# VHH binders against Type II methyltransferase M.MthZI (mthZIM), part 8

Target 1, 355 residues: Type II methyltransferase M.MthZI (mthZIM), of Methanothermobacter thermautotrophicus (Methanobacterium thermoformicicum) (p29568)
Amino acid sequence: MKTTHRIYFKNSADMNELKDKSINLVVTSPPYPMVEIWDRLFSELNPKIEETLIDEEDGLRSYNLMHEELEKVWHEVDRVTAPGGVVIINIGDATRKIGKKFQLYPNHVRTIDFFFDRGYQVLPFIIWRKQSNKPTKFMGSGMLPPNAYVTHEHEYILIFRKEGPRQFKTEEERKLRRESAYFWEERNQWFSDVWTDLTGVSQRLNHKNLRKRAAAYPFELAYRLINMYSIMGDWVLDPFLGTGTTMIAAACAGRNSIGYELDHNFKDLIESRINETLKLSNEIVMRRINDHIEFIREKNGKYYSENYKFKVTTRQEQDIRLYYPRTYKKIKNNEFEFFYQEVNPKKERQSKLNI

## First folded at step 24 (VHH; from q5 with Y33W)

Design r4
Fold by ESMFold2, last read:
Structure r4 (fold): chain B 355 residues (1-355), chain A 119 residues (1-119)
Amino acid sequence: as target 1 above (355 residues)
Amino acid sequence: EVQLVESGGGLVQAGGSLRLFCAASGFTFSDYWMEWLRQAPGKRREWVAYINEGGHTDYADSVKDRFTISRDNAKNTVSLQMNSLKPEDTAIYFCAADWGTWRTPFDYWGQGTQVTVSS
């Protein structure tokens, strides 16, 4: 098994390198309209935005112009997404004072409207509660009603599906789908409409990446979503690649990926993270196996993994296959291939003797 | 107190057969994976076979089709039938138990039984 990972350093409002209907899954987090750290980026894309923010102090007009810039990318996302494909957008609303008026700018509403109006099915989505990305709180009048404000400390993981459920028509496709299954207890954790267990990972990544100015979600967020909404060998796109988190997660999960990043200065950072991926994936796969074995110890299940012979909870878990990248190579500038090895139960029994 | 006690070792001519036993006590035997390991003089320990709680088995390539592992949950024993023995099978054979976890130590070990295969 092999996966391909390709980076384009350009504005993703133009993704002409990608054919129509070629992408199975989009996982991304755009610049957030009306969140102050993104003002310069949006003003560089459309200089009118600086005028409406600073000179006119017009929050609504600024919000609309910023979303118009993102919608150029969403149009390309729509074009490249295959029937049955899934689009996942991590986005937060902005709380902000413009002039003398404070309000929330509902980025998630505008994003939902874009895809809903184009016939996408809005699927149950996830509220992601975290602490580290909201250091500033707006209290308003404090203890005096009615001009005090609720503290806003969550983001959304919006989930859209194009043209109905994906179909798997050949036996080969159905076999690959069964092999890409996840464990029952992972399903219970991941398919929850509120996630509160990722704040610790985000804080550690923020601590280590302070100099990089990346507004990236943590690795585990991308890894879960990729396993939840794709199968091995699928193509995953991130039009706002940043530090490369989605691409690394796709590689660890045995999916192909494409990323777009406007800032060429991220090139060296992304390449260094690609170089470090081999150890990360092996550690994750071994942890998943041992966590499962510990989980299933107390269950009275009657199914077994066909490939690995430990117990599983459901019939659908019997065909799970787990891979990790063994090596990778650079094919050309900004293109990488990973080469995989399936976990080997016999070698793992032997390795216990060296512990 | 957990105990694993191997027996049945001895001297046998090449091409012969031998059956090893491991008697277990002090834990819920039927819940564990049972394993056979061996160590030849001057060599690293080698995994030989396992049988899991459901009766599924696997073998090292060096012994496949010659050795058969089995278990008796009523008697809390695991056995290893060794056929077509070769001089390179000469080793101390150990019984071990675990939960089937990967890259973690075995939970319990026996003291071993000597098997010597003459040419």
Scores: ipSAE 0.389, ipTM 0.780, lowest interface PAE 3.0, mean pLDDT 89
Fold by ESMFold2 at other seeds, last read:
Structure r4 (fold): chain B 355 residues (1-355), chain A 119 residues (1-119)
Amino acid sequence: as target 1 above (355 residues)
Amino acid sequence: EVQLVESGGGLVQAGGSLRLFCAASGFTFSDYWMEWLRQAPGKRREWVAYINEGGHTDYADSVKDRFTISRDNAKNTVSLQMNSLKPEDTAIYFCAADWGTWRTPFDYWGQGTQVTVSS
């Protein structure tokens, strides 16, 4: 098998490189409206936003204008998403004081409303618990009621589905779906409505603006979601690619991907991370296998993997197939292909001998 | 104290047969994958076969269809029936045990038994 990975350095409000209904899964985190580190980006997109941030007493107009900019991208996401496709948006609400008024700006509500109003099914979504490094920044009156405020320490992973459950009509499609299954214990960890075991990403970057735009989710967040909501060979889109985390997770999971990034300065960083993906994917696959074997040691299970002969918990896990990229090549500027090898139980037995 | 003790090795002419045994003690034998490994003179060790706790088996390509691994959980033994032996099968044969993990060391090893196939 092989996968293709493309990067477009442009505003994703225009994704004309993508055909209608061509994408199976979107996993992304946009700039967050009303979070101060994104003010400059939004003002560059729409200069009226800069004016409203200076002159507004309550921030409502700025909030609405910022969401209007994001909605240009959400319209393109809707256009390119195939029937039965899933759109996943990691977004946090903003707590912010404008003039004399402190309030929460409910970014998740506006995002839900956009897709719900356009006929998407809103699926049970995930609260990503992230403890604040500044828990007292918006304390209000502190210990004096009633003007104290709750510390905001989570983000949302919103999950939307277009046009009902995806159909798998041929036996070949159903076989690929079964081969793309995850382990029972991974399901129990991943399909929980609160995630407390992941932290945000901070990377060494050469530019201040890159650091601000690189405050996105960790690899594991994207990797889980891609495994949860796509099958091998699917097309995954990130219209706010940043440092390339979604693309790398898609490559590690055997999915094709497309990313859009407005800031061309991310190019070298993304290409560096693509170059390192071979080692990362191999490590991840071996970790998943060994974590499963450790988990299943204590289970009195009756099922076995057909491909690898270790125990599995459920019948749905019997056909799991695991691949890792062996090589990749650059096809053209900003386009890469990965070539995969299935894990080989015989070779892995031999590797225990340190030969 | 865990022990794996191999037996049944010896000298045999090419085309002949041998049956190796491994007696296990000191651990819950029925929970483990049991493995045969070998090391030819001057060569790196190679994996030969396994039999898991459920009775599933697999073999290295070099011995497929000539060797058969089996286990007896009541006696805590693993056997390796070796047919159509070739000079290339000359090696010290080791019994090993693990939980079926990948790219981690085997948990227990025997001391080995010599098999020599005359040309």
Scores: ipSAE 0.372, ipTM 0.774, lowest interface PAE 3.1, mean pLDDT 88
Fold by ESMFold2 at other seeds, fold request of step 27:
Parts: sequence; C-alpha cells; structure tokens
Structure r4 (fold): chain B 355 residues (1-355), chain A 119 residues (1-119)
Amino acid sequence: as target 1 above (355 residues)
Amino acid sequence: EVQLVESGGGLVQAGGSLRLFCAASGFTFSDYWMEWLRQAPGKRREWVAYINEGGHTDYADSVKDRFTISRDNAKNTVSLQMNSLKPEDTAIYFCAADWGTWRTPFDYWGQGTQVTVSS
C-alpha cells in the first residue's frame, strides 16, 4: 500500500487544486476569532478588522468579520467534502475584553451554524479539556455577585457529517473498512464526549514565532480522529496545516492527505517532521499492539485474530490490519509518498531476541 | 521462583526425529505464551516457534512443517516434536515464556538442551 501527501502554500479560501467531493475527512484547527494571537493574521486578510478592534472597539463586528474570513474556507471545505464525509473542526471560544466590555465570543456556535445551515448532520462532539497550567482568567468582580465570571478552560472538537452515513458499495471498500477497525478498548477511550487525557502541544520548534502561532493540537488528537472517522486509503484535508500534525497523523494511519498553509516559512519544519515519520509510526503501531495484548490478557475475549494470534473483544476486531510505512520518497516539491508494510508477527518474535 | 527445565536433547542422524520437553513451575503456566528458541555455535539466537495461551501456534519459516509445538496445561509442560532434522538444526534449544508482547524481553528462560544433528 502507498499514500500520497501534498502541501499547498497558499490561502485555503481558494482550494482549486481539489476537485469537488474528493475529500473523505477534514481535521483542522483554524485561527480562532477574537483570540489575540490571531488578530494580526485576520487584520492582514481584512484591514477592516483592525479598525473594528482598535478604533471602534466593536467586539461583535470584529467577531463577525473574522468569521466571514473563515467562512470563505468553510465554503471550500463544503465543496470538496464527499457525500458521507466528515468535517472535524477543533475550535475554542474566546474570552476577551474589548474596551470596558468583557464577554465570551462563541466561535463554536458560529461554526456549527455554518455547517448546520448547509444541511450537515451535527454529530455528538467532544469537549477537550486541555489541562494547561496557564489559563487566562477573567474574574470580573471576584467574590462579589453578579459581575464575576466563570474561568474558561476547554475547546471543542466539532464533528459534522455531509449527507448522511457514508456507504461502502464494493467488497474491496468493505474489506478496507473492516481492516481499518480499532480495538474495543481504544473505542472506549476515544469515543467519549469529554477528553481530559490530552494536553496542549508543546513542540520543539526551531522558530519561536511559528511555534507560538501554530500552537496546534497534539499528534494523538489528530491520530484518534483520523482512525475514528476514516479508513485506510482515504483522503484527509487540513486547510490550516500549520506545523503538519494532521498530515503526519494521516501518514501514520495509512491515509492520504492534503494540507494548505498560508505561511511558507512552515515548509522546512513540516519536511523535518515528515522525515521522522517512519520511526514514529512504527513505535505507535507496536505500542497499540502491546497495549491490546496487555488489555486482553485478563479479559475473557470471545473472538480471535488469526492475523496476529491474539484474542479480541468483538467480532469486528478480527479483521484489523496494522500497517506502518517502511520507506518514503519526496516525489516533487511539497509532495511525498509513503510505502507501507503490514506488521509481521514472525519477524517481531525474532526482533524480540535482539539487543 | 520461576523455573523452566528443558530435556530430550541429544545426538541424532540427519533425517531423524527428536522430541524436546520443557517443564515449568513457579508461575501460572496456562496464562503464558510458551516459545522455543535456539542458538547455534557462533550465531545469534533464533526464534523457532510459539504456542499461546489459547493453543494457537506459529513457526519460523526454516522449521515450518517439520516441527510441532504443543502444550499440556495439566502437566505444565510444552514440547517440540522435531522431524526431518537437518545439520542446520544443531543448536542449544531454549524454552521461554512471555505474555505475547512484541519487542519486549521474554519473561523467563530455561537453561537450554543441546541438539546435535550429524550428517
């Protein structure tokens, strides 16, 4: 098996490289409207935003204008998403004082409204408690009612589905779907409507400004979502690629990917992460296997994987296939191909003997 | 304390057969994967076969269809029936136990039993 990964350094408000209905899964985190680190970016896209933030001190108008810029991207996301495709947007609300007025700016509401109004099903989504030690707190009047404020410490992982459940009409597609299953204990962990076991990402970057601006979600967040909502060989899109986390997770999971990133300065960082994906993917797959073996040791598993010679909890797990990339090639500027192999139980027994 | 004791090794002519045994004590035998490993003089250790807690087996390509691993949970023993032996099968054979995890050390090892196949 092979996967393809392409990066376009341009504004994703125009994704003309992509055909209509060509993408199976979108996993992304946009710039957050009304969060201060993104003010410069939004003002560069639309100078009226700086005027409304600073000169007019008009929070509502600023909020609306920032969302109008994001909605240009959401229109392109809608165009390229296939029927039955899933769009996942990690977004946080902003708490912010403009002039003397403090409020929460409900980015998740505006985002839900965009896709809901266009006929998407809103699926049960996830509240992500990032467990940061440095939350910004607006307390208002403190201990004196009624002008005190709740501390805001979470983000959303919004999940939208286009045009109903995806259908798999060929036996080849149904086989890939069965092989793309996850373990029962992984399902229990991943399909929870509150995630508290992932912290914000603190990546070691070689450029401070890029790291601060691209404070992206952790690898495991993307990896879970890609496994939860796609099958091997699917096309995953991130229109706000940043440091490349979604693309790396797609490669580790055996999915193709496309990323858009406005800032060409991310090129070298993304390429360095791609270069290290082979070791990362292998380690992740081995960890998943060993975690399962330890989990099932004390459980009364009713089913058996002939592929890997261990018990599984459900019939659906019997067909799981686990792959990792053996090699990759840079095909041309900003395009990479990974070549995969299935884990081999016999070779892994031999490797166990070596120091 | 855990103990794995191999037996049944010896000298055999090429084409012959030999059956190795491993007696286990000091752990819950039925919960473990039991494996056979071998090491020829001057060579690295080689995995030969396993039988997991559910009785499922697999073999190295070099011994497939000639060797058969089996276990007796009532006697806490694992055995290796070796047929159609070749000089290349000459090695010290070790019994080992583990939880079936990949790329982790085996939990327990025996002392080994010598098998010599003359040409």
Scores: ipSAE 0.173, ipTM 0.671, lowest interface PAE 5.3, mean pLDDT 89
Fold by ESMFold2, fold request of step 27:
Structure r4 (fold): chain B 355 residues (1-355), chain A 119 residues (1-119)
Amino acid sequence: as target 1 above (355 residues)
Amino acid sequence: EVQLVESGGGLVQAGGSLRLFCAASGFTFSDYWMEWLRQAPGKRREWVAYINEGGHTDYADSVKDRFTISRDNAKNTVSLQMNSLKPEDTAIYFCAADWGTWRTPFDYWGQGTQVTVSS
């Protein structure tokens, strides 16, 4: 098996490289309006934002202008998303003091409004518990009522579907869908509307022209969402690619991907991350298998994997196939091809003898 | 006390056949994968075959089509029919049990039975 992955270094407000209705899944985290680390980016996109933030100290106008910049990208996301396609946006609300006024800026509300107004179905979405590094930063009056503030320690993983449930009409598509199934216990863990088991990460930047900042989300977050809302061979888009997490997760999951990143300096960092992931790529899939086998021993499953002969809980798990990328090659125009190997049961029987 | 006791080993001429048996006790035999392993003098242990609790089997490439693993859950035995034996098959043969896990040790081991194939 082979997948294709493309990076475009440009503003994703224009995604003219992509045809209408060509994308099956979007997984992304934009710059967050009114979150300070993004002020410079928004001001470079629209100089009026610097004026409203600093000169006018107008939080509402700044919030609106920042969202107008993001909505240029959301219009392109809408254009390229296929019928039945899913759009997933990780976004947090901003708590911020502008001048002497503190408030929450409800980024998730504005984002939901954009897609809802365009006929998307808003699906049950996930609250990602992401404990604050600075839980006391905005306490207000502390222990004295009524001017104290709640500590805000979550983000949203918003989930939108375009034009109703996706259909799988050919036997080839249905076979890929069955092979792309996940284990019953993974479903129970992943399809929960609150996630508390994933921590954000700080990015380590080895390039002097890049600033230290928290990663948008860890690999596991993207990997879950890609497995939950796409099948092998699907096209996954991240219009705010950053350090490449979504592309790496798509590759590990056997999906094609496209990413947009404004800052060309991320190119070498993305490749470094690809190389590190490939050194351990088999272990991601092996962990899933071993976790399942340990789970099913306790569960006493009724069915068997047709491909691997271990027990599974449901009939829908019988055709699961698991692949991992073993290598990649660069081709033209920031394009990569990943090459895959299926897990090998015979090698695993032999490897037990070396333990 | 868990026991796996192999039997049926011995000396056989190249091209001959032997049938190994493993008698199991002290655990719920029908829930386990039963496996055969072998170790030639001075060599590392080699996986030979398994039969899982559902009766599915698989074999190392070196013995495929010559060896047949089977189990009898009523008697708590697993057997290995070895046909067309070669001098390279000379080894101590071990019976083992596990839950089909990957990259973890086998749960139980037998003491082994010697198979010697003369030219």
Scores: ipSAE 0.192, ipTM 0.684, lowest interface PAE 5.3, mean pLDDT 88

Design r4
Fold by ESMFold2, last read:
Structure r4 (fold): chain B 355 residues (1-355), chain A 119 residues (1-119)
Amino acid sequence: as target 1 above (355 residues)
Amino acid sequence: EVQLVESGGGLVQAGGSLRLFCAASGFTFSDYWMEWLRQAPGKRREWVAYINEGGHTDYADSVKDRFTISRDNAKNTVSLQMNSLKPEDTAIYFCAADWGTWRTPFDYWGQGTQVTVSS
């Protein structure tokens, strides 16, 4: 098996490199409207936004203009997403004071409305509980009612499906789908509507050419979502690539990927993380196998993996195949191919003798 | 106290057959994967075969179709039938047990039994 990974350094409001209906899964986190660290980015995209934020102090108008900029990207996401494809957007609401007025700006509502109005099915989505960097910043009147405010400490992982359930029409496709299954206990952990077991990651970007960045989503978040909503060989898109987390997770999961990043200064950081995928992917796959074997030891399961002969909980897990990249090569600037090896039970039995 | 005790080793002519036995005690035998390993003179140890608790088997490529692993859960034994023996099969053969985990040590080892195949 081989996967391809491409990076385009440009504004993803124009993704003309991608054909209509070519993407199976989108996993992304955009700049969050009305969250202060993104003000400069939005103002550079549309100078009117600086005027409404600073000169007019008009929160509602600023919020609407910022979402209009994101919606240019969502239009391209809609165009490139295949029928049955899934669009996953990690986004937080913003709590913010503009002038004398404090309020929550409901970014998740505006995002849901965009895709819902275009006929997407809104699937049960996930609340990601995470600690705030500034939990006491917006207390309002504190101990004095009624003008105190709830501390905002979660984000959303919104999940949209285009045009109904994806169809798998050939036996080859159905086999690949079965081979891409996850373990029963992983399903129970991952398909929960609240995630409390992942923390935000502060990314220190104090390079002379890079801007400071607030918390980004962790590798595990992207890895779960990619395994949950795609099969091996699928194309995963992140139109707001940032430090490359979605691309790294796609490579570790045996999916192809495409990322867009406006700031070319991220190039070296992303390339270094792509290089580390070889070490990360093998360790993750081995941990998943051993965690499963430990889990199933106490389970009264009656099914076995056809490929690896350990017990599995369900009939749907019998055909699981697990791969990890052995090598990669740079095909051209900003394009990489990874070459995979299936885990080998015989080799792993032999390797126990070296421990 | 866990014990794995191998027996049945000896000297055989090339092309001959031999059956090894491993008697197990001190653990719930029927829950474990049982393994055969070997170490030839001057070589590193090699995995030979396993039989899991459900009876599924697999073999190293070098012995496939010549060796057969089997288990008797009533007697807590595992055996290795070795046919069409070659001088390259000369080794100390060890019985081992684990839960089928990957990249972790085997839980239990036997002392080994010598198999010598003369040309």
Scores: ipSAE 0.351, ipTM 0.762, lowest interface PAE 3.3, mean pLDDT 89
Fold by ESMFold2 at other seeds, fold request of step 27:
Structure r4 (fold): chain B 355 residues (1-355), chain A 119 residues (1-119)
Amino acid sequence: as target 1 above (355 residues)
Amino acid sequence: EVQLVESGGGLVQAGGSLRLFCAASGFTFSDYWMEWLRQAPGKRREWVAYINEGGHTDYADSVKDRFTISRDNAKNTVSLQMNSLKPEDTAIYFCAADWGTWRTPFDYWGQGTQVTVSS
């Protein structure tokens, strides 16, 4: 097995490199409208935005203009997404004071409206509780009612599906779908409508990147979503690639990927992270296997993996195949190919003797 | 106290057969994968075969089609039938148990039994 990964350094409001209906899954986190760290980016895209923030102090106008910039990208996402494809957008609402008025700017509402109005099915989505130090400062009047405010400590992972459930028409497609299954206990953890467990794991693995980008999602978030909503060999798109997290997660999961990033200065960082993917992917796959084996000890399962002979909980897990990239090559500027190896139970039995 | 005790080793001429046994106690035998390992003089330890709790088996390429692993959960024993023996099969054979985990130590080991194949 081989996967292809491409990076385009340009504004994703124009994704003319991509054919209509060519993408199976979008996983992304845009710049968040009305969150101050993004003001400069939005103002560079549309100078009127700075004017509305500073001179006019018109929060509603600023919010609308910022979303109009994002909607240029959402139009391209709609064009390239295949029927049955899934679009996942991690976005947070902004709490902000403009002039003398404080309010929440409901970015998730505007984003839902965009896709819902265009016929997408809104699927049950996830509230991502970002566990970090709570703000120590109360907003508004603090202990005095009625002008105090709730502390805002979550983001959304919005999930949209284009044109109904994806169909798998050939036996080969259905077999690949079965091989791309996840374990029962992973399903129970991942398909929960509230996620509270990610920040701890992400901070240990990639905490420096998270500290540089408070809005950026951790590797585990992308990895879960890619496994949940795609099969091996699918094409995953991130129109706001940033440091490359979605692309790395797609490579680890055996999916192809495409990323757009406006800032060419991210090139070297992304390439560095791609280089580290080989060790990361092998470690993740081995952890998933051993976590499953430990889980199934506590449960009286009736089924066995056909490929690996350990117990599984459900009939649907019998055909799971797990791969990790063994090597990769840069085949031209901003394009990479990964070459995969299936886990080998015999080799792993032998390796226990070296411990 | 967990014990794995191998038996049945000895001297046999090339082309001959031998059956090893491993008696287990001190743990729930039927829940474990049972394994045979070996170490030839001056060589690295080598995995030989496993039989899991469901009776599925697999073998190292070097012994495939010549060796057969089996288990008796009523007697808490695992055995290794070794046919068409070759001088390179000469080794101390160990019984081991684990949960089928990957890249982690075996949970229990036996003391080993010597198998010598003369030509």
Scores: ipSAE 0.365, ipTM 0.772, lowest interface PAE 3.4, mean pLDDT 89
Fold by ESMFold2 at other seeds, last read:
Structure r4 (fold): chain B 355 residues (1-355), chain A 119 residues (1-119)
Amino acid sequence: as target 1 above (355 residues)
Amino acid sequence: EVQLVESGGGLVQAGGSLRLFCAASGFTFSDYWMEWLRQAPGKRREWVAYINEGGHTDYADSVKDRFTISRDNAKNTVSLQMNSLKPEDTAIYFCAADWGTWRTPFDYWGQGTQVTVSS
């Protein structure tokens, strides 16, 4: 098995490299409107935003202009998403004081509205409660009612589907779908409408302008979503690639990927992460296997995986096949191919003798 | 006190057969994977076969179709029937138990029994 991964260093408001209806899954996190660390980026995209934000102190107009910039990307996402495709957007609302007025700016509402108006089905989505040591708080009047404020500590993982459930028309496609299944206990953990077991990460970057990026979603977040909403060989898009997390997760999950990143200075960081991921790549699959083996001891599953000689909970898990990338090669600037190996149960018995 | 005690080793001519037994005590035998391992002089330890709690089996390529692992949960024993023996099968054979996890140590080991295949 082989996957292809491409990076385009340009504004994703124009994704003309991608054909209509060519993408099966989008997993991304955009710059968050009205979150202060993103003000410079939005002002560079549209200088009117600096005027409305600083000179006019007009929070509503600033919010609308920032979303108009993101909606250019969402229009391209809509164009390239295939029928039955899924669009997943991690976004947080912003609590912010503009002038003397404090309010929440509901980024998730505006994002939902965009896709809802274009006929997407809004699927049950996830509230992501980050486990942060230093949450930002706006207290208002503190201990005095009624002008105190709730502390806002979550983000959303919004999930949209284009044109109804995806169809798998050939037996080959249906077989690949069955092989791409996940374990019952993973479903229970992953398909929850609240995630509290993943923390955000701070990024340390060598490039000075990139040092202002405070957090991105962790590998595990992308990895779960890619396994939840795609099958092996699917094309995954991240129009706000950043440090490359979605691309690396897609490679680990046996999916092809495309990323857009405005700042070409991310190139060396992404390539470095690709190398580091190969050193760790099979450990994620081994962890999934061992977690399952530990789980199924207690569950005493009714069904059996002939591929791996362990019990499974449901009939749908019987055909699971697990792969990890073993090597990759650089095809051209900004394009990589990964080559995979299926896990080998016999080899793993021998490996126990070395630990 | 967990104990795994192997028996049935000995000297056998090439082409012959031998059956090893492992008697287990001190744990819930039916919940564990039971495995056979071997170590020839001067070589790395080698995994030979397992039988899991549900009776499913697998074998190293070097012994597949010649060796058969089986278990008796009523007697808390696992056995290894070794047919068409080759000089390369000469080793100390160990019985081991584990939960079937990958890349983790075996939980229990026996003392081993010597199998020597001549000619």
Scores: ipSAE 0.159, ipTM 0.674, lowest interface PAE 5.5, mean pLDDT 88
Fold by ESMFold2, last read:
Structure r4 (fold): chain B 355 residues (1-355), chain A 119 residues (1-119)
Amino acid sequence: as target 1 above (355 residues)
Amino acid sequence: EVQLVESGGGLVQAGGSLRLFCAASGFTFSDYWMEWLRQAPGKRREWVAYINEGGHTDYADSVKDRFTISRDNAKNTVSLQMNSLKPEDTAIYFCAADWGTWRTPFDYWGQGTQVTVSS
């Protein structure tokens, strides 16, 4: 098996490189409207935003204009998403004081409205509760009512489906679907409407401009979502690629990917992370297998993996196949191919002798 | 104290057969994967076969269709039937036990039994 991964360094409001209805899954996190670190980006996209934000101190108008910029991208996402395709957007609401007024700006509401109005089914989505040791930022009047404020420390992982459930009509498609299954205990962990086991982490970056954009979601978040909502060989899109997390997770999961990133300065960082995918993916797959074997010892599993002969909990897990990339090559500038090997139980028995 | 004791080794001519036995004690035998390993003169140890707690088996490519692993949970024994033996099968054969985990050490090892296949 091989996968293809392409990066376009341009504004994703124009994704003319992509055909209509060609994408199976979108996993992304945009710049968050009204979150201060993104003000310059939005103002560069639309100079009117600087005027409304700074000169007029008009929070509502600024919020609406920032969302209008994002909606240019959402229109392209809608165009390229195939029927039965899934669009996943990690987005947080902004808490912010403009002039004398503090409020929450409900980015998730505006994003839901966009896709809902266009006929997408809103699926049960996830509240991501991030653990933080940082002091609370907006208390208002503190201990004095009624002008104190709730501490805001969650984000949303919004999940939209285009045109009803995806169909798998050929035996080859159904076989790939069965092989792309996940373990019962992974399903229980991942398909929860509140995630508290993932932290937001800042990447260590040597480039000043990149530090602000490195506050993206962790690898595990993308990896879960890709496994939950796609099958091997699917095409995954991230129109706000950043440091490349979604692309790397897609490669680790045996999916093809496309990313758009406005800031060309991310190129070297993304290429460095692509190179590290080989080691990362192997470690992840081996961990998943051993975690499962430890889990199933205590659970009286009734079925066995057809491919690997360890116990599994359900009949649907019997056909799971696991791959990791063994090598990759750069086909041309900003395009990469990964080449995969299926896990080999016999080689892994032999490897125990070297420990 | 956990013990794995192999027996049944010896000298045999090429094309012949041997049956190895491993007697286990000191642990819950029926819960473990039981495995055979071997080490030829001057070579690294090689995995040969396993039989898991559910009776599923697998074999190294070098011995497939010639060797058969089996277990008797009532007697806490594992057997390795070796047919169509070749000189390259000459080795010390070890019995081992684990939980079927990947890239972790085997939990228990025997002392080994010598098998020598003459040309």
Scores: ipSAE 0.315, ipTM 0.748, lowest interface PAE 3.9, mean pLDDT 89

